# Miniprotein binders against Enhancer of translation termination 1 (ETT1), part 15

Target 1, 377 residues: Enhancer of translation termination 1 (ETT1), of Yarrowia lipolytica (q6c872)
Amino acid sequence: MAKRPLGLNKANKSKKKKLDSAEKAEKAVAKEISPENDESAEPAPALTLDADEEDDMGQLESLYKNWTSSERDSPRILHGVVHECDSLLQKAKGEGLPARFHEIYAASLLDLAEFADKKKPVKKKKVKSDDVAPETSDMFVDAALERVETGLEQYPEDAGLLFVKSRALKQDIDEKMSAVSKEERKETAKKMISQLNKILEVFKLAQKHASTVTPAQLDVVEELIELSGALESVVKQSDISETTLVACEKFYNEILASEKDENTVKKAHRGVGTCKMIVADSLLDLLDDDDEDNDDTVELAKKNLKAAIEHFQKSETDEDGEFMVTLAETMIQYGNLFETESDDQKKWYGEAVKRLRQAQRLGVGKYDEMILELEDD
Key: E = the ipSAE of ESMFold2; O = the ipSAE of OpenDDE; V2 = 0.75 times the mean of E and O plus 0.25 times the DockQ between their complexes.

## First folded at step 3 (miniprotein)

Design t7 (from T2, 18 letters changed; at its last look DockQ between E and O 0.74; V2 from the best seeds 0.00; counts 0 for: pae E 9.4 > 1.5, pTM E .752 < .8)
Fold by ESMFold2-Fast, scan of step 3:
Structure t7 (fold): chain B 377 residues (1-377), chain A 82 residues (1-82)
Amino acid sequence: as target 1 above (377 residues)
Amino acid sequence: TSEEDQRIDELMRKLLRLAFRIMELAYEGDPETVYELLQEILELAKRLEELSEHGSPEEVEELEQEIERLEKRIQELERKGE
């Protein structure tokens, strides 16, 4: 008898992402329709200045730290950071600015793209670098790329700048893909594959020159994996996702070999687990009742799912209910590959049930029916 | 022909499986070797896609033999990793 597959985590992820996007759009509309919200706006977050007030770079760093430590749900701190960067540029006409200045400036411009609308300018005008401020998300991405390039011309091996460049190039792909017509989508996707390969090289170089890597700097790796799958589905080339997964898994493994920050290591374990799970899913999609290679494919899928589970367990915490559902789903997929009612299947379903019950206790969702199906008495 | 198209599909699925086996080697193997093997799979996949439009039994058989040689090289690397 076929056991009902979970699949709820991916469905819930899609639903949550859609709801989060709708909530953000609703908040943006409410802010425009209700001018009183400008008067009732949340007070500017309390800013902590950890440096001498006369030290311009120290002030900029403290202001940016307030952004990176915040919920990142308001662009107000970012506007302050960009304003301070503009002031420092005007002040420093006779002296050089450090790599960190260009990194903060570029990162802030890139983050502002998330708050900007997607409207394209109606008129074609000669855009001079000092004539107009960015207004749309693509303009902010372009400004961020220009700023990071300026910094890299002076500091070509700066890891911080290279990490921001990889993130900005990824966002540039998103902007170009969202702006293209359906008729041009396949040709644009083919061009974006070349840019994806460039991003992988930039990230590799960033990691080579980095003494430490933050969890935030690893975010782009997961996004590149997702992007490679999206591009592959448009172009119908089977090699894009595979080459991207290999590069990304290598990036995560380099973190696991050298990084000491526990949060970064935990993120890398989750990343490797996700890579292994994607490989297993692809292998299982190859199963065909008439294919005599099924046994080999199932064994490869088992190996990848077991590795995914081990990496996920090393990153597990009793506070992350959403991740417990992901781990439980992986355990169920693994259990499904064993003989029905076998000791191995019962073991992995049992482990999955433990995670689903904990996720429910944390308020993530309701899995009572799934738990009953996984338990035989 | 439909028979050649089916054979090409089977070879493409085999290349996909070989790519996953190479990913296992990426964890323990030499980075340059892994990169070279992936580039060979990419090139073989491109040639299979081109053959799906033209179709020559001799060319498909020739490519199948190249894929078989690649599989043996991957198998030997897996053995050495144990």
Scores: ipSAE 0.012, ipTM 0.546, lowest interface PAE 8.4, mean pLDDT 78
Fold by ESMFold2, look of step 4:
Structure t7 (fold): chain B 377 residues (1-377), chain A 82 residues (1-82)
Amino acid sequence: as target 1 above (377 residues)
Amino acid sequence: TSEEDQRIDELMRKLLRLAFRIMELAYEGDPETVYELLQEILELAKRLEELSEHGSPEEVEELEQEIERLEKRIQELERKGE
């Protein structure tokens, strides 16, 4: 099974790519909070002492929507959201606040974690009064978990709180994985695998009580899939991660069976494709020179890669060059499983080349050397 | 022992292959059945891991027979889906 390997995706490249993506998100979460030198003229949000909590919540909702609708390139709006949350908490003494308050507060703390520490601490602003403010990404995640649990004590079946909890638990795993030595990562990963099913159970409970599931909420399930694959690679175990993977794919297939929203359907197709790609990677890791089951294992890997490609193609857009590269890499991996110079191998390498060229034209990477290797017999 | 450890490794790899075969049944048939079977594989894998630390050869052989029975059940389900 000889291939032109320099431009080709390795069997575990999807797992490495997912691990690199998780590391990138962890580094982004450690980004600097607003510096003391602020050239913008935006005034700090005013503290309102309006006696009507529904009007106060309306103001909070509006401020949070301003954040979620923004480019999200600065934590300034988030500081305003958290400051308003602190004010409402002080006014109510922590009692009588609706579930949506706790949801916004926890979600804002999670979003702030993206701007948190790998640099010098930012100076305190009007966001936190008299309280010790979280300064590092993991501290923001811990604060969000505390907030969501406080809300769930009062509203144990609230879908919004449960979705934020699932997101916070997943981000907590990311923080713990990034903070340990390579030796400790194996033991930490084993412990985190036991948490994957718990996170999915929280998500499914939220869905049971939700009227709709947003594309942003579906990102949690996609991240569970990616984390499951990365943890399996680290610990060379698949028992718990495969259970989570199956449950996630079942969830996406249920979405595909009933949902009509084009963005949700495309995310579900990408989710199923990613699950099948991870299965194929795991199968190919099982190959052994003298194992009589190798042919069956390769055929099952081929089946999964073909299905992954079909799903990815259904989620493909003309504007997403990064996804074109992902699809091309999957096609190369599939082509690698065919006989050298076979018509099937040439077909799939050709399909990959088309997408790599398109991604280059969109400004995503430079693939000339890889393309030459795929086309050069 | 080295022989016992080798046998446990072989059985673990077999369980992983069976897990992926079961996942294919979910996409061709009943997802609830596949979830139940994957839970069985999870429990067998945990028992294999425990045996690698404190297991007797008799316990390994017993577990091997359970895995073989599971494989036959999966094969029957694959035949029904044909």
Scores: ipSAE 0.006, ipTM 0.481, lowest interface PAE 9.4, mean pLDDT 71
Fold by OpenDDE base, look of step 4:
Structure t7 (fold): chain B 377 residues (1-377), chain A 82 residues (1-82)
Amino acid sequence: as target 1 above (377 residues)
Amino acid sequence: TSEEDQRIDELMRKLLRLAFRIMELAYEGDPETVYELLQEILELAKRLEELSEHGSPEEVEELEQEIERLEKRIQELERKGE
């Protein structure tokens, strides 16, 4: 009996046979009890999860919180979460589980995919029939998608499920792009473009139904921006990366308008800055020495880099040396778009050098050569 | 022909630039109008891609005129945001 991998248990849709129990129509006696108008609108019985089901979900939430609060360096706690999900699924017979159960289970499957072996590009080696196919990351992503879809069949407007669906669809792109040959990479990336649009639709729906945005939901948006830029680089088809970037930037701007948590605001500023930087990079990649529209493209790239710098400066911290390097690189790139030896170029190179020196003091990299180059210009 | 392929690549670059200009309008303009214009760009780009495999010069010229009409609409939106 091949042990099915933990978490990959397809819920057997038990076809409830309609038992035609026709018979016992008989004896409901006609007692005339008067319709006393007692308008006691008993509130619709809140689906009181049985006390045992509330305790079982409380235990699952506690286990999942232990995972999310850990260093996440070992799948040990995560296997405990997935095992509890499988146990609850068996107890409930796959029915009556809350949206949050499907969310935790799908999210935990996505986290397990990060510890799993990536599917190697299928060289047509005849895998012999009897070897239990190793659990690959793609199998966990597929199981997460199936779990989220099962949740959304019951809870179609649940923001948590919709966010996890967005993450699962993103991770499915990463799996498909990792499993493809170099020769098929462009064609696969073109197909993944249509999946990015689906992620955006799902994410917009999630946002519409979300009362608050979590840091974990912002991390999914960051991953969408990175994936968008990576697919654009492969396809050299802007249209979808731009739509993704616009939607992500709009999302971050809505957070900036509504959110008061300093860390969420800093993440949203980094997110907007990153969108603006990618837009600037994509514009600069379009420059052709023979193109009449180069001046307008350069000015638009300058505008985006300036906005990126302004957002990054609002998210800057004295302890984040890696981000200081990113900000310095963005300042250098902006300085490169000014006239050589101009006061504006020298200003931006000078601001980059300050950050590179701070990053070095924090033990992040060595930029002595780059600092010299930026000071000698 | 190599000249048609080059013209299609130039039109793709033009659609790209137009999409970035529309993205700037997202800050000042109606988000629905911006989204509709981005969908029009996506549809034009998809048609350009199809033309790169099997297109006639006449179909490329028709698409170029559609892109020029879109550019004029964008310029009219930019001028209303100023």
Scores: ipSAE 0.021, ipTM 0.380, lowest interface PAE 5.8, mean pLDDT 74
ESMFold2 (binder alone), look of step 4: mean pLDDT 80; pTM 0.755

Design t8 (from T2 with D9R Q13K N16Y D20E E23R Q36R Y39Q M42L L43E F46M L49F L53K)
Fold by ESMFold2-Fast, scan of step 3:
Parts: C-alpha cells; sequence; structure tokens
Structure t8 (fold): chain B 377 residues (1-377), chain A 82 residues (1-82)
C-alpha cells in the first residue's frame, strides 16, 4: 500500500484478527494445494517488485505509474487501470478504499476523456451513468467528477483528490463550451464563470492541504488563465480575466515561497512570467496612436516585460525549444518598447535571435524570416 | 480548434506577405516609414503567436481586422510610392 490505512481501515483491520486465526486453522488443513508462502512462491509477473498478490493498492499504483511514465499515446493502459479499479471496488463492496484509490480512478477516467469521441446527440435524455459505461469525452468527465466526489465524501481534505477535482471541473467547462451552438455560447459562458470561481476555491483548498505540489497539478492554473480570457471575450461584461490572473499569480508565488521541487519551482516561474506578460499586453493596449505618448504606461509595461523575462530565464532549459520561442517573443516585445536602432533594442533583439536559432536547431519550427527582420535592425 | 489553427496559419502567412511588400517599398520609399511598418508587422506576428496558445476566436477576429487595416495602409503607400 503506498498510502497508510485510515482510521476506518484500522477498525476493519482489528476485526479481521478473529478471522485471521480461523484462516490460519483452515490453511493448516489445505496446505498442499494453496502455496501461500511468500518465500516459496514463484515470482508473479510484477507490475511492481514490491507488490505481492494480496497488495491490491501496490499493484494499482504500479499499473498507474506505467501510464504516468509512458508517452501517454495509448488508452490501453488507462483501460487496464479502470478495470483494476472496478475489480477492487467490487471486492471491497465500496468500503475501506483509500483516498489514493479514488484519486487514481478519477484521474484515469479524466485522461480517457482525451481519447474519446466528442460527439453528442442534439437531444440529450437523462440516463443513469452508473448503468452505462462512458463512451464520449463528456461522459468520462462526468464519471471522473462522480468518482472524485465519492472520494471527497470520505476524505474531504485530501489534496490529491482536490487537485483532480480542479482539473476535472476545468475539463468540464471545456466540454460544455465545445458542445454548444454559436447562439448558446454567451449564455453558457456566463454560467461557466461560476464554475471557474469554484475551481479557484478548490485549487486554493488543495494547495492549503498539500505537503507538496507537482508540475502536473499546477498545470490547471495556466489553463484557468487561458480559459478566463476566453470566457471574458464571449460575455464582454466583466473583469473575469483580471480577477483570475490575480488569484493565479498568488498561487504561483505561494509555490515559490514553499516548494523545493525544482520542476514545480520552474513551472511556477513560467506561470509568474506569463502573468507579467499578460499585464504588459493590457497596458500596451491602453496606448492611443493619436494621443501624446503615454511614457508612464510604456515604462510600466517595460517593468512587467522585464520581470517576465527574468522569471522565464529562471525556468529556461536547453532542451525546451517551444519555451525558447515564448521567451524570444517576450524579448522582442520588450525590445519594441525602446528607441529604434538603440543599443537596448539591439541587445534584446539579439537575445531573441539566440533563442529562435536554438529553437530551430531543436526542430521546433522555422523562424528565418523573423531572424532576418530582427538582424536588419 | 483545427479550423482556428488553420485561420491563424493563414493570418501568419498574410503577415509574412506584408513584410515582403514593405521590403519592396524600402527600395523606393521612405526608410523611416518602412521601418515603422516592419515593427508593427512584427508586433502583430507576436500577438498572433500568443493568441495561437491563449486566444479566443473573437480575439483572433479582432487581430484579423487590425491586419486588414495595416494591409490597407501598405496598399496606399504602394499606390503613392510608385
Amino acid sequence: as target 1 above (377 residues)
Amino acid sequence: TSEEDQRIRELMKKLYELLERIRQLAKEGDPETVERLAQEILELAMRLFRLSKHGSPEEVEELEQEIERLEKRIQELERKGE
């Protein structure tokens, strides 16, 4: 078992001591046909070296690890994980399963949504999801939400479950927005604002109860920033993106203050950099070509872009060509704010060209026209 | 969506076509004006690249209108600079 048994499992374990003594008596009678000796057993095909046949959670963890360590391009492993979860649920009759079981089950259902058909019938009939296996992406998301809520009923403060809930709720918004007609999009977007706010609160609660946060768990924060901008564009009536941006930057800064995991810290730096870049873009949108130069706005935009570059540089790696393009983009925007042909503009264009050339060497894309334009100045 | 990805690729192609047109203007026109236009095209290209990752269809439509306005300014300069 990767997770420690909860108090309810300890109560069930103490009751099993009476059954264990009866079981030992039965095993003394039927020893020849049932070789249950750990030392004499032939090694089973191992999902993990540490799991035996009776360590159901250890076997599930090993199977799930095969998914998370893979290229994640085949749903076969996920179907295997879900089938094992279904088997364990039947054996346990819904009792004594740890928070990690519900987390793995919900996460696997959610990941299966990405491989599923998104087609929905125009007229939906209310059908009991428990009676029919999920086949479409929205059905998998719905099943994942049901599973995570079942887990949270028993383990309301489990960080892992709360992180999966935030990801599932975000995916639910994506499914609902993609499923509606153009005519229904604005009304649906207004309803999704409430769910976006709920995701922010769920993530905040997850972070509060977490001893550590992985980069994958933090990924939803980037997606919430993107989603808030999309929703605001559709409704045209609120500061949704600004409110979301403030909350998300706070989440990233809390990670930077507390986390020691290098990959999570780098992800948080990229997140802060993105927030600073969005602020700079908003400031630059306030400039009016027909009015007097707003030097104060330009200077504030420069400060935000410089802060974005510094955070991005702290998260830069030699292998991430896609990120090098993002950093180059930020450097070009910053360079554009300096006097034409100035030493500062040439410096930042030069830094951008360096990243674009490296991205090309890594096979990310073709930037020859952009490089020529930046070098001509 | 794949339809939006295609539209973004078409808009990026349009920006590169506009860059080539202003390079031709540089041979016969005002260098200062050409340099300013090149910077505007570069800014629009960077904004389009950002919208490809984090933009809405409405924001892409808005940027498309800005690209159309820039094209019209370049067309006027081509007409006058001949």
Scores: ipSAE 0.000, ipTM 0.262, lowest interface PAE 16.2, mean pLDDT 75

Design t9 (from T2, 15 letters changed)
Fold by ESMFold2-Fast, scan of step 3:
Structure t9 (fold): chain B 377 residues (1-377), chain A 82 residues (1-82)
Amino acid sequence: as target 1 above (377 residues)
Amino acid sequence: TSEEDQRIERLMQKLLELLMRIFRLAKEGDPETVRELAKEIYELAERLRELSEHGSPEEVEELEQEIERLEKRIQELERKGE
């Protein structure tokens, strides 16, 4: 990993292994879809899946695992999962399907939105998953929302469904903001702020009912922080970014207090660190020449940046070069708040250089000029 | 109404002001108290956003009074920190 020849070989083998894995998953999905499409009668059993001896749900879980264990770059796997969900829905005649069925179905429809074309700036089409197959990203989001609501009618406190609902509602905001004209952008953003607040409540309810939280389920929290900033940039007289940041930090801290899954805990540490960094940036933006509050603001910014660094270090991994760059940038920002050429500044610039060099070794980018600046001063 | 919309905007700006003030308290205050105050500001902002869609003057009045009470609590903490 550290040596150049082994590092390059490992990276090439990793890429090849991922491509082989995705191709194998696509092939498995193709086998599942093809026999069922050719059959004149249902059910068409999946005899090649490991779970062929289990209930229908066991087979669906096996098929969905092909997606969750893949690079998630092939829509064919998702189409296979959706096709199997459609078959099970017909077989069950809408009865006896568990919360997990609705969760997998809704999540798969939502993930397919990433691969679909965006709608044109015309009147939105609303398509039901049970009536007509979705073909644009907004149609897949709508189908996912309809499916999650169907599940929640039967299982109102199911954490899995509530997590998917929060993700689907966030994607719905993205679709609506992408579809609106420049003249309508501000008014649409104001309405989307209300929907964002609804997402925060849904996520809060999901955490309340969850016994465990996966890293994937926590992904939406960082997306909500980014979305709130984007919406606030359009609606200038809004504090949605600040209120969202507070709520999201609370969600992460609840994970840190209760969750045992190491990957979810590491993700929560990264989340808290990001929240602290955003607070520090906001404080530094308030600096005004000749303002007597500047020293106090700088000290508060230092406190937040130091906390961010500590949380980031608890989530650091040797293979995540992009994150090493983020951590290095935070360390540079922190070092910049100390007196030029002080021991503290040199320490944090030195720590940043270590991460930048490792990121370069991992192929993330070229930082030679920045490293020279940090070492020269 | 335009007047009611302006009132809601002023209250949102007040919540942002209070949030920034508790960030300043974070350097000298109890982290748990700052966290609790931030949570209250978040809850008030959520309620205000809900009311911006409904346009209920009575509920906006009640929320404004809650924001005033929170401001006094923050002022008291700032005074003790001096």
Scores: ipSAE 0.000, ipTM 0.099, lowest interface PAE 21.4, mean pLDDT 76

## First folded at step 6 (miniprotein)

Design p1 (from t7 with A19S F20W A45S; at its last look DockQ between E and O 0.65; V2 from the best seeds 0.00; counts 0 for: pae E 12.9 > 1.5, pTM E .698 < .8)
Fold by OpenDDE base, look of step 6:
Order: structure tokens, then sequence, then C-alpha cells
Structure p1 (fold): chain B 377 residues (1-377), chain A 82 residues (1-82)
């Protein structure tokens, strides 16, 4: 018996009833407010959250912190967060909620989408009318978008909401790309370019209004880089990845210039390194044996791979075996751009081998064959 | 024609190389100028894709001249960053 997530079905019913009531109320209020120019409009009273509302938000923050600090292996805590959001939404009658409420609720809906069944490509089976379609991941993403948009209507410059909107729009691309057939994948990816550009605009706005960078905001940037590369691989239109990479790298560089948290700085170094690596890979993919510009392209790829390695080395940790593999692969790729058996090639292969051996010691993969190839050269 | 398709593919590769050159300018230059140049590449790339399906040789030649003008602008920015 799949326990129906309680939140989505109530939110949809409440919105339909409130739209009917708000449309009546807006038609009534629109008549009387003649814009009398009275100068003395006292600053709208700071919404003093009643002491009960501060406690209710404090409880929500605590529940959400419990989720974010968990192994995130079970949606149990997350259902608690969404249930508290629904409770607060009912208490507040859906008005006067802080930006952070909408952020937590939207983020929690996005996290719930990861536990939901993916929408299967609609084979034309006559769904009988009475079967309540199971809540699919797309429905949580749609609900998150609606929630974050409701927040942004009240708080249009809230960086947290803007970042959650970026995440939600990214996840909506993933949902759309997962729901299409292989034959429609290229055409769907082309349509998702416009949505990726919209994510970048929202992300730039979020960044402009961000006073502090959170790990969750960095994870959205990483997801945007991955998505850009994934869309590029399908569309074979590089232009999308480039605008994304520039925006993401600028963001990471601003973090590196301002941020003092060691983990945030390490993530930002990884991010810059990844951007540089993708640039190098894309340059190397443009090499053509008959092209006179190959030497300049190779030198530009070398410059980017070197920068990637330098950033990755600043983010390297003795416990992250997966990242050691990524760094080793980047070092191999950089080594491959030197003359065969050169001292530079041997140096970079030797640095890669150190990391591959460390990753193996951490239980990440088996690279014995690759290590042998890199040592025999 | 196969020759027009090859010319369009060469122009696409040229746009890609130019975009990566613009990416280098992003690190040393004005990010706003870089973003504008990347948007120009996006628009030229989209036009090339449209020309690959329905283009005339004259439209391809006009687009090639636009790409060459863009390349000269990039080269002038590179030389100012040095």
Amino acid sequence: as target 1 above (377 residues)
Amino acid sequence: TSEEDQRIDELMRKLLRLSWRIMELAYEGDPETVYELLQEILELSKRLEELSEHGSPEEVEELEQEIERLEKRIQELERKGE
C-alpha cells in the first residue's frame, strides 16, 4: 500500500478554492483604491511574525535541518517537513509566510521528487478514469515550481528562492528528458536549451542577490554544468555549454574571492576545475588532422587542463577517492598532450598513478591495468 | 550539396573555436563583453543550423563574412588583453 504523500492533493484542492475566492476578492478591491497621492504612507508595518509564527518557522527550520543533515536515504523526514509546510500554509491561510518558508517547501518537494516514481512514457493504454494516477516525480517538480513562484511573487529578489527556482527548472529538464523516447530525445533536448537559458538568467539573478553562498547553491551550479554537458552531447551545439560554463565559472571565482569556509572554497575549486576540464575536452574534440589551428587549440586545451589540475589539487582531500580518480583522469589527459615519453608526460602520468593507487586503497575502483600502461610509457 | 554541408560544418567548427577563444577572454576580460560575444556565436550557430536544412550558398557566404567579422573582434580583444 503506497502511502499517498498527503501534501500534493491538498495543495491542488486549496488552490482551486482560493483562486475562485481570490478572483472574487481582487474584483472587489480593484474598484476602490483610487490612487490618492497621499504622501504620508507610513512604512507598511514590518510584519511582526507573531511569536507563534516565529516558533512555527523555527520548528520548520529545525525539521529541514534534520533532513539536510541526514543520510537522505528515506523520505520520512522530508514528509515531515512537507507536512509542517502544509500546516503552516493552512494556519497562515497562505499569506504572510516568509521567503524561507517557500524556499524550504519548494526544496523539500524537489527532494521528494527523487524518491518518486519517474513518469513512464505514455504508452496509449486507456487509463480508466477512476485510477488516481500515482504521484510521479514530475508532479513534485511542478509543485516545487509553483511554490517557488508563489514565493517570488512576494520576494522577487530573494536569492534562496531564486536558487531553488534554478534547481527546480533544472530538475524539470531532467524529468522532461527522462519521459521522452530515444527518437524524441534530440528534439526534446533542443527545446530544453531555452529552459537552460532561463535557468541561467534565474541563476544570475540569484547570484546578484546572494550575500552568502550555501553548499546547496553550489550543488545547483554543479548540476547546471552536468546538464549543459548532457544537453550538448545530445544536441551537439556547444554554444549552450559555453554560456553555462562562463556563468558557472564566474560564480565559482566570486566564491573563491569572497568565501572563507573551507568546504565552500573546495567545492568552488572543483567547480572551476570542472569548467576548465569541459573547455579542454571540447577543444580537443575540435581537433582535426587537417586543421592548421590544431596547435593553438592544443595549447589552449593544455592551458585549461593545467588550470583544472591546479584547481582540483586545491580541492583534493585524502578521503575522496572518487575525486582522486577525476583528478588522475585530468592529469592523464594533460599528459597525453605532451610528447610521448617526454619528462612532462612522465611527470603527469606519475602524478595520476599516485592518485589512482590512493583511490584503489580507499576502495574506489580498480586501475591496475591503467597504472601499468602509465608506468610502462 | 555535399560541398555546402562540408562548408557549413567547417563554419560550425570555426564558431566553436571562436567560442572557446571568447571563453579565455572571460577570465581576463569584461564578462559582459564575453557574454555578448557568446550570444552572437549562439545566434550565428543557430543561423548555420537553419542554413544546413534550407540555406542558399549566398546565405552561407553572408554568414561566413559575419563569422570573419566576429573573429576580427575577438582578435582585437585578445590583443588588448595582452
Scores: ipSAE 0.098, ipTM 0.620, lowest interface PAE 2.4, mean pLDDT 75
Fold by ESMFold2, look of step 6:
Structure p1 (fold): chain B 377 residues (1-377), chain A 82 residues (1-82)
Amino acid sequence: as target 1 above (377 residues)
Amino acid sequence: TSEEDQRIDELMRKLLRLSWRIMELAYEGDPETVYELLQEILELSKRLEELSEHGSPEEVEELEQEIERLEKRIQELERKGE
């Protein structure tokens, strides 16, 4: 078997890095929310609204666009969005609001959950609060689920609401997994597998009814891939990720066949490439655990890695140094499958080095040691 | 029952290998057919899990035959998709 000094550790390092990044983001959100847990009317930023004509949904859409186009590092705009949603509910007496209203409201509540404190795994029956319970992330997710169900009662086939429902159900799993002790995590994850199937069903309905797809809606696909991998790592069933992967790749390929928006097409290419890379990683992990004839498995892994590189190259930009690292790592893994010191191996290591140097110039990280190893090999 | 447990573990590994072969069909063939095949693997994996708790040798042999039929179907699709 050929040497695999860099490719074999890629999946494990990526999984550890993602877990550490999620924990850091959680702590940052908790700190930012703690001093700004206030829905006062004072701090709404001023907006330039079009026209003299009052348009309640137009005002809401404009405020929400300010949130989605921002760096999303503070809940201030979100509090403004939710306040406007509450105002519209009271004005309409709770009737006759469009599907888009419910979509914005639920999505904003889900975004607010990322700024709220997480529910702790200790027993809270022994501790009682005074008058008002502290708002936690799971409470915002529950409110979002109620809002999206209210919208679906009136608009049962609305794609936007169905996409938000898929996202809300995924976050609900995350909240339940966070609330459980480490000793109970495996058993709870087994119970969540049936909920993953529910999410996939809702997602398929959303994509069936979608007339257009936005880059933000493609975020749900990425989250489903990550959720399936997280559940699989806990319950040790490989079929969970594969079912999700097929559905997500099919959706990305349908986008590539019909959509012309540059950002959506690039995101779909990155999605397909990620799916193929995951398949290749799984195949290569079997080589390490099985000493029997692996020629067919290696060839299948090479096909998937080459396809992943081709898709990643179609979505590559000069400004995205983080993605350059992803592509370089994929190229290294592919190069590892060629004969040592072959022209093909040197070619792909060289392509990876070019991207690592560019990412380093963009300030993404330090890759000097990895570059030296690739140039020595 | 320890023989059935070992056999069930071997069948789970075989389902994993079939899952990888099905993924290649998605690259070269009809994604809808691949989705159906993956759902069959999910169902078979669930039934294997139930048998690992139950342990009947007759049920294990029946499930092994179903997995072999699935493998032959996958092999035929791989041949046509080339």
Scores: ipSAE 0.000, ipTM 0.306, lowest interface PAE 12.9, mean pLDDT 71
ESMFold2 (binder alone), look of step 6: mean pLDDT 79; pTM 0.753

